# Miniprotein binders against q9bqp7, part 102

Target 1, 240 residues: q9bqp7
Amino acid sequence: VPQNWFPIFNPERSDKPNASDPSVPLKIPLQRNVIPSVTRVLQQTMTKQQVFLLERWKQRMILELGEDGFKEYTSNVFLQGKRFHEALESILSPQETLKERDENLLKSGYIESVQHILKDVSGVRALESAVQHETLNYIGLLDCVAEYQGKLCVIDWKTSEKPKPFIQSTFDNPLQVVAYMGAMNHDTNYSFQVQCGLIVVAYKDGSPAHPHFMDAELCSQYWTKWLLRLEEYTEKKKNQ
Short names: E, the ipSAE of ESMFold2; O, the ipSAE of OpenDDE; V2, 0.75 times the mean of E and O plus 0.25 times the DockQ between their complexes.

## First folded at step 9 (miniprotein)

Design Kd29 (at its last look DockQ between E and O 0.95; V2 from the best seeds 0.76)
Fold by ESMFold2, look of step 10:
Structure Kd29 (fold): chain B 240 residues (1-240), chain A 82 residues (1-82)
Amino acid sequence: as target 1 above (240 residues)
Amino acid sequence: SKIVVYVIITSPSPEELEEIAKRIEELAREHGGRVVDVEILGNRAFIVLELPTEELAEKFAEEVRRLLEELGLRVTVLVERE
């Protein structure tokens, strides 16, 4: 029940390609400014349970690995995610050749994991591209906009060491996706809109990735939850 | 309708954490609540509690913060309203 509701979709836009669309995927630069990012909003509005569970998990890891070992583990996980996203951007870009790619990036288990998904992806419209919602005052950096099985989606790529066969196991990821969708749909840098989302969870061992498709109705449900998180963030900022 | 409260305690003397958890359980009972789960991990204790109302949960949280700060221990108390 947000007090300041705003629609996720823009009825003046289509999800279909048009003649004015560029032949190379859009890559709008992210501008560092005073308005908050999607990830900052979500991080600062975590539930008390999420905060508690995260701290407990960190303590368990520190007991197993030591403080330095945990720091190294965290750094390696971050690097793996960065390399995965770099590899996907390269694979999905029409301007890349095999000789311009790092063979080690392309041979990772995460890339093997998503192969069955990538064959269903076409019509790439944006890669690693900034979005801004000027009215609601937030920004983000989406991973990909492309067709998945004929539906134009904001696609979010995730790496995981634990299986996530259900969308509920992805916690705040659906909120991330719909926040990007809402921003893109009302961002003047984009001439089209998206009505669907896709979360793809890839696995280090190469096991088949889990796709989590979000149709327009499901996106609208999560959009309401996103608006509540943004409202909560604004209230907390006001008290500082 | 019960309110969930999370308590995280850091102590330089981890052998005292079981006794401190018992004191927190007693305090919760004084406010009509109960301890749901306790896990001691090295020098930290992680406690989940349930309190019957927001008013009692906030009073409990205030008393826990005061008590443990008087003992010189770091404490985080999170009251969940959901």
Scores: ipSAE 0.667, ipTM 0.926, lowest interface PAE 0.8, mean pLDDT 86
Fold by OpenDDE base, look of step 10:
Structure Kd29 (fold): chain B 240 residues (1-240), chain A 82 residues (1-82)
Amino acid sequence: as target 1 above (240 residues)
Amino acid sequence: SKIVVYVIITSPSPEELEEIAKRIEELAREHGGRVVDVEILGNRAFIVLELPTEELAEKFAEEVRRLLEELGLRVTVLVERE
């Protein structure tokens, strides 16, 4: 049980979207501060097994590609992910705000992969927006807050070369989603609350993306795990 | 619950890594443990071991670190409770 328990949901916020859906999605800039990001917390609190497996994988890739080849591969993966997020932001943004749609960004297998998910996405409230949990002292940049199949979700877009048909195959992504949810639900910059999460795994070959929906119960379960990771991070930092 | 120990060794000699892996296996047995997996990938060896107790795992980890440091080799030893 976490020592510093904090609820994921804010009882003071209504679950009902205020009727004034802002016509424009929120985009709060991330302020660089001493406050750790969700990503930093997760990276620094990986299990020993995860560290071992990652190092072994890296070594295999270096043997296959060479050191320079592996660096290039890593750079390409990062670039593809970045371009995918930029393309999604362009797609989900109101037409009036995006003057120069780079049509080339839209021509990707990843974009093709998520088309069937995008059909069920509506009511976009935030895109690439910073969240801060003042009490728990962490920050993050969430990809999207929108309705998926009529349910308001924090949506996290992921790229993969391998099928991830199960949420368990997404590693710490569920923790990331609930961390953003908990922060947003208590961030004064947001007037609404989210109770659901969605992880979308897009594929390079354009095969249909896998949506991993997280209901309020599942979010609460992962929230407990997130709090434990955050405590572990805090303890490690005190001992350094 | 079994304690898992992860060992990563770096050496310029693959033959040296094979010999070290055997020594680590023997040392694990002396501590009541066993080797679960060994993989040598170029200049690095990846070894997974199981020890019966946390105390034995920590003693084993210390001995492995000492042994490999004396050999001038880079080693990472990770002890994890399942």
Scores: ipSAE 0.736, ipTM 0.946, lowest interface PAE 0.5, mean pLDDT 91
Fold by ESMFold2-Fast, scan of step 9:
Structure Kd29 (fold): chain B 240 residues (1-240), chain A 82 residues (1-82)
Amino acid sequence: as target 1 above (240 residues)
Amino acid sequence: SKIVVYVIITSPSPEELEEIAKRIEELAREHGGRVVDVEILGNRAFIVLELPTEELAEKFAEEVRRLLEELGLRVTVLVERE
């Protein structure tokens, strides 16, 4: 799939806010069907090294925690990430409502970790919103679209436990962001153009979150890699 | 320009994994390659190897799969291709 046949940016769209743009952030629900998700494509097209390192990490964890302990650990990591995303959605929503469970996470190290990043975030356009690339036929659920330091970004919030982070997240995060960006730029449910990405890694101990800003050039580079992963997925699906 | 091969072996008898790893190292040398890393974690062995060409790496991978099939053990052999 040549990049020039399927560009990440849509020349018919502007990155400037329009008067017709909604004042409330968009939240399109994700409809799961035969169309593959970004996470499915990435999980099914891991590099041989990624597969090997993941299996080795799993085995180390199972030896340390036991099989049930490992399942509990991964479940807890997933739950903490889910709560972190829910807390951020609440914080960034115009009509903020705090729920009892969210209140506990709002006091957490992860939320403390991102405070400095949040001060630079404004103009929220979408939160926990589904995207679909109508010509490339893939779907995704993005975390946030907002201005970061004045630039409209697809923002992906990540939690990192300094001991034993998930190996996949270190390799595919930029691909996930540009996949969402390309989909949103070509999704009729959205009218604006996103040209930048931001991966924010929050730390459990409250240490300052690390922002990984992706300018338009870097996004274009990762888009080419995403298209190769999507092509690999399509070929593997035909051969299975 | 070297090709990396990843081997994962599962055995109910961890004590045999060292001997199997040595056999795999021998097969790699026969194909002009070498073992980069070996880690035995409980009932599984994780081996990283380098082979000089894709053709030799595929030949080696097939020999490894055949060896483990004869031993009745589960094996995953992954050849890094671009």
Scores: ipSAE 0.706, ipTM 0.936, lowest interface PAE 0.5, mean pLDDT 85
ESMFold2 (binder alone), look of step 10: mean pLDDT 84; pTM 0.820

Design Kd3 (at its last look DockQ between E and O 0.95; V2 from the best seeds 0.76)
Fold by OpenDDE base, look of step 10:
Structure Kd3 (fold): chain B 240 residues (1-240), chain A 80 residues (1-80)
Amino acid sequence: as target 1 above (240 residues)
Amino acid sequence: SKVIYVIITAPDPELAREIAERVAELAKEHGLKVEDVEVLGNRVFIVIEAPDEEALKRFLEELERIAKELGVRVTVLIEE
């Protein structure tokens, strides 16, 4: 049990988002503060097994591609991910805020992969928006808050070259989602709360993306795990 | 039982293979179970299960000795 328990849901906020669909999704800029990001917390609290497996994977890739080839591969993966998120932001943004759609950004296998998910996405409340949990002292940049199949979700978009049909195969992504949920639900910049999460794994070859829906119960379970990771991070930082 | 993860970096692949064998045998001699051994170029990746803390301690002491003898870098990852 976490020593510093804090609820994921805010009892003071109505479960019913005020029906005023904001005409424009929120986009709160991330402030560069001394406050750790969700990503940093997760990276610094990886298990020894995860560290070992990652290092072994890296070594295999370097043997296969060479050092320069591996750097190029890593750069390409990063660039593809960035372009995918930019394309999604463009697609999910209202037409009035559409910067000149680079049509080239829309021509990707990843965009093709998520088309069937996008059909079920509506009521976009936030895009690429910063969240801060003041009490627990962490920040994050969430990809999207929208309704998926009529349920308001924090949506996290992921790219993969390999199928990830199970939520367990998404590693720490469920923790990231609930961390954003908990922060948003207690961030004064947001007037609503979310009770569900969605991880969407998009594929480079355009094969149908896998949606991993997280209901309120599953979110609560992962929230406990997130709190433990956050405590571990905090303790490690005190000892440095 | 405790699982440990050992990463060894050698100056060359030949020495990496040699040390992989030596470490695997050392683990067996101390009653540890070798779960996985992989040599990738000049680096060795070993997963070992120790039955108890005393066996683990003895193994780590000898591993340090071997590492010093051969001039290789050893990283041991242990879950607390």
Scores: ipSAE 0.721, ipTM 0.948, lowest interface PAE 0.5, mean pLDDT 91
Fold by ESMFold2-Fast, scan of step 9:
Structure Kd3 (fold): chain B 240 residues (1-240), chain A 80 residues (1-80)
Amino acid sequence: as target 1 above (240 residues)
Amino acid sequence: SKVIYVIITAPDPELAREIAERVAELAKEHGLKVEDVEVLGNRVFIVIEAPDEEALKRFLEELERIAKELGVRVTVLIEE
C-alpha cells in the first residue's frame, strides 16, 4: 500500500466526447524538465530479479551475435521501433494525404501485423502526446489514445521478434500504460477520462499482433504497483 | 527467506564452469538452497534462497574470499 496514494481515475471527467474537444488528435510536445519521465522511473526502480534477468538475456545475446553483432542488433531494434511508431502516427492521423508515404508504410511487416487491430481502432483523441501528472510530478509521452472495440484506451505499440501471448511476460509495460493513463486523467491539457489500456505487440514477419487489453479493474491493480515504483524512485533520488 | 541473485564474471569459460560448481557447493555447505545455475561463456548466473541472514552473511564472506583468490568479479543482488 503506497503512502502517497492518489486515484487513477478522475471523477470530474467522462470518457464520452465533449463539444469542446478538438476534432483532430491532440499532440502536445514533451517539454524538457527536471521532472522524471515514466520510462526513467521504471528503469531506475527495476527489481533485483529484473536486473538479473536482463543481464542474463544480454549475455545470451552476446554469445549468439558477438559484441559488435549485439550492438548492431540493439541499434536496429531501436530504429525499427521508431519507424513503426512514425508509421502508425501517420496512418491514424487524418491530415496525412501522401500516397507514396502510405505505400512505403504498407511494406512493413510490423504494419501488416497490426492490420486486424487497426480495423477496431477509431475515435483517435491523441497521438505521440505529452502527459504530466501535476500532483504526483511525473511526465510521459504516450503513443495513442483511441477507442478500441468501442472502449477509450491508452494504446501502447510494441515490436517483438518473439510472440508474447501473456501480459505478465511484458514486465513493466502495464505499469507504463497506467502511468500515462493516470497522468492524462489529471492533466489540464486534456478534458476526457481514460479507464482502459491496450498493449499491442507487433511482429516483424507480419504474423498477427497480440492485443493485451486491460479493463478498469486491471488498470487499478497496476496503478497501485506504479505508485509503489514512483515512491521508490523518489526515495532513491532524495537519498543520493 | 531471502532470494539473492549472483552474477560472476571470470576471465575465461573454463574458470566460469569451475567457479559455478564451487559456488553451488559452497551454498549447500552453508544451508542455502540453489534454485538455478546457468553458465554463459565466461559468466555464471546463480539464484539462491537463504533461510536466514546469518547463513547468508557467512556464505557471502566465503564467496568474496574465493572471488578474490580466483580473480573473478562478483555482483550480488539482494531483494530488500
Scores: ipSAE 0.689, ipTM 0.935, lowest interface PAE 0.5, mean pLDDT 86
Fold by ESMFold2, look of step 10:
Structure Kd3 (fold): chain B 240 residues (1-240), chain A 80 residues (1-80)
Amino acid sequence: as target 1 above (240 residues)
Amino acid sequence: SKVIYVIITAPDPELAREIAERVAELAKEHGLKVEDVEVLGNRVFIVIEAPDEEALKRFLEELERIAKELGVRVTVLIEE
């Protein structure tokens, strides 16, 4: 149990859309500041086992591909993820917002992989939008807030090859989602809240993506774990 | 008991293989259980379980001595 517990949900907010809400999804700009990002906190608080396993995996890849080959591999994975997120933002944005599109951006195995998920996504409220938890002092950039099968969710899109080369990030994905959720629910730039999460793992070969739905109870359980990681991060920085 | 993770970086793969054997034997001599050893090029990845703090302390002291003697870099990761 964290020493400085704080609730993930805001009782002063509704999870129902306001009828006067704008038709264009929110996109709050990410501002550079001193407070840590969700991903920075998670990276700096990995367990010793996770650090060991990640380093061993990196060494195996370097031995197989060479130093330059590994750098190119990781750069390409990053670019594929960036293209995937750009494509999803384009797909989920209203047509009037993005009139000029390169249709070739929409052609990828990852986009094919998520088609069956996108059929269940509606009511997009935010895309690639910054969140800040002023009380707990962390910031993030969430991918999407939309309804999934009738439930308003913070949705996080992940790419994966088979086999999955970045297994450590899978362990932290639920923490990332709930951290964004908690920040959004207490961020004055947002007038609504969200109580569910969704992690969507998309595959390069177009195989059906795997959704991981998180109801409010599961989000609360992971929120407690996130608070512990944030507390650990704060203690480490105090001792640096 | 306590699990520790050891990562060793040697100047070359031949020394990495040699120090992997030396460290594994050192661990056994001090009553530690070697759970896994993998040599990957010039680096060694070792998982060791120590039965108590005194055995761990003696092992780490000797490991430090060997690392300085051989000019290898050692990273020891302990969950506590």
Scores: ipSAE 0.669, ipTM 0.933, lowest interface PAE 0.8, mean pLDDT 86
ESMFold2 (binder alone), look of step 10: mean pLDDT 84; pTM 0.799

Design Kd30
Fold by ESMFold2-Fast, scan of step 9:
Structure Kd30 (fold): chain B 240 residues (1-240), chain A 82 residues (1-82)
Amino acid sequence: as target 1 above (240 residues)
Amino acid sequence: SKIVVYVIIVAPSPEELEEIVKRIEELAREHGGRVVDVEILGNKAFIVLELPTEELAEKFAEEVRRLLEELGLRVTVLVERE
């Protein structure tokens, strides 16, 4: 049990759309500040197992690819993920016009992989949008808030070339989703309630993406773990 | 119910790492524990161990750090606290 318990859901909010809701998805820019990001908190509070497994994977990759080859590999993975997110934002934004370059990316295996998930996505309310938890003092940049099969979700898009290259992401993906959810539910820039999460893992070869749906109960369980990571981060920062 | 310990060793050669791993296995047994997994990758060894209690795991970790210090080698020892 974390020392500083705070609820993930805001009882004063609803998941239902209001007439006053904007007709276009929200895109609040992330501003650099002293407040830690979700990503920073998670990076600074990896479990001993995560640290060990990440170092082992890194060493294995360096032996296979060389130092320069490993840098190129990680750079390419980052670029592919960025392009995938840009393509998804364009697809889900009704006002976005795709450039010729982005049109070529829409034919990628990752976009093919996610097509069956996109059929069930509607009512987009936020895209690439900043969230801040005003009480717990952390920030984040979420990918998407939309209805998935009729339920309002924080949706996180992931790319995977192989099942095991990103051990930290595998462990921390649910924590990232609930951290964004809790922040949004208590952020004055938003007026609605999100109670569900969705992690979508898309594959480079076009194989069907795996959706990992998180209901309110599962989100509450991961929220407790996120609060512990945030507490650990705060304690480490106080001692350094 | 058991405590997991992760050890990462850096040494000049794989042959030197094999000898060090054997010594660490012996230290684990002296503390009522065992080696779960070992992988030697170039100049680094990655070892997973389990110990029966947190007290024995911490004592084991300190003895591993001392061993590697005496050998003049870098080591990271991580105890997963229950």
Scores: ipSAE 0.702, ipTM 0.935, lowest interface PAE 0.5, mean pLDDT 86

Design Kd31
Fold by ESMFold2-Fast, scan of step 9:
Structure Kd31 (fold): chain B 240 residues (1-240), chain A 82 residues (1-82)
Amino acid sequence: as target 1 above (240 residues)
Amino acid sequence: SKIVVYVIITAPSPEELEEIVKRIEELAREHGGRVVDVEILGNRAFIVLTLPTEELAEKFAEEVRRLLEELGLRVIVLVERE
């Protein structure tokens, strides 16, 4: 399917602030419905190699930790990620109530890891906010939309543990970012245009986070790949 | 270009997996393919194979599924088309 029939950027929108824009970051709640989420589409369209490698990794972990140990490990990873996102939303919110922060949430190594990135983040426009692509019929919950080094970005915060030196890198994260971007750019709940992405990988030990900036050209390239994954998902759903 | 096939087998014990892997290797050779990698992890075997064509890979995959069904064991067979 031609990319030019479903462009990532909306020519009717600007990335510049408008007087009608709210002074508080948007937080549209995610509605559970039959419309697929970005994460579901990506999980259901993994390559055969990705599926195989994931199953093999799970089996190795279960043998090392036991089934209960593996469940505890995955639960802890999820909880740490959730707390990291909650702390970032608190830090980036201009609301006074959220500025009265829990000190324990701010002491994690992950928050220390992202301090140098946060210094370059300003002009927050959306936090933990739902997006829907009205024409392509998918939804998502994005972490943050803000200016990074002067450029308006969809920012995705990731936590990483590196138990081995040769752990794989960012996988489908670029696809997730551009899917949110394309949805937001065509969602009537939003009036601005986003053309850049940022994936920030934070580390538990406080080591400096790695920022992966995506300019407009790179976002357009990943958008084409996202459209192919979405098409694959749609075809699989028809063939039941 | 060769077609990659991934096979995941679940059996009650690791001892049964060694014999099943050998049968799958033989089946691959009958279809002009070969085993690239094998790892047995507890009661599961993870096998990577290559086949010369998509047609042979699909035929091989169906014969592997039939073999494991006859043995009463769980199998996942994934064919990568590049």
Scores: ipSAE 0.696, ipTM 0.938, lowest interface PAE 0.5, mean pLDDT 85

Design Kd32
Fold by ESMFold2-Fast, scan of step 9:
Structure Kd32 (fold): chain B 240 residues (1-240), chain A 82 residues (1-82)
Amino acid sequence: as target 1 above (240 residues)
Amino acid sequence: SKIVVYVIITAPSPEELEEIVKRIEELAREHGGRVVDVEILGNRAFIVLTLPTEELAEKFAEEVRRLLEELGLTVTVLVERE
């Protein structure tokens, strides 16, 4: 058990829509701060295995593509990911024009990959929105909060060139999702409760995306692991 | 129950790595461990090993770092419980 345990869910909140809930999805901007982001915490506390595997993969790619080729490849991967997120935000935002929405759906293999997932997504409450956990002192920028198959979820969109059919193959993604969830559930800018997560891994070739649904129990399990990573980060910062 | 150790070696040339890997494999055996996986990628070697205890893993890691320092080569040794 982490030394500084804190609950992921807020007993004073409900996952049901309120009349006071905005009809337009929330988009709170992420403000620059000294408070660490979820991604920073996770990057600074990677497991020894993750560090080793990442370095080995990087070396293989450099040998295949050259140093400049590898730099271009990684730049293109990040750009494609950014464009994918921008397209999804556009598709899921309330829009009056179907032409723009349809054009975005056809632009990328990644968008084709998620079509079957998008059919089950409704009731969007937040898009590209900042969350902050005031008690645990971390911030994040979540992709989406919406109903997936009738369950309110923190949804994280991922791109991959390799198949990720099991949640274990998505590494720290479950920790990222629950970190956002816990922050949002205790952030005064939000009024609702999220108890479920969804990691959607989209593929460049348009192959069907793999959805990894996380129920409340699974979220609670990963939350404990996130608290341990946050504790590691705090200790590491003290020793620097 | 076993401790996993990850070793990354960077050398000026690939030719030196095969001999160094053999020496590391011998060191692992001396500490009751074994090599699980080895991949040489250009001028770098990536080695996965298991050691029976945390104490032996740390002792092994220290010996590997000393060996590579004496050879004037860059090494990263990461110790993690399986």
Scores: ipSAE 0.709, ipTM 0.941, lowest interface PAE 0.5, mean pLDDT 86

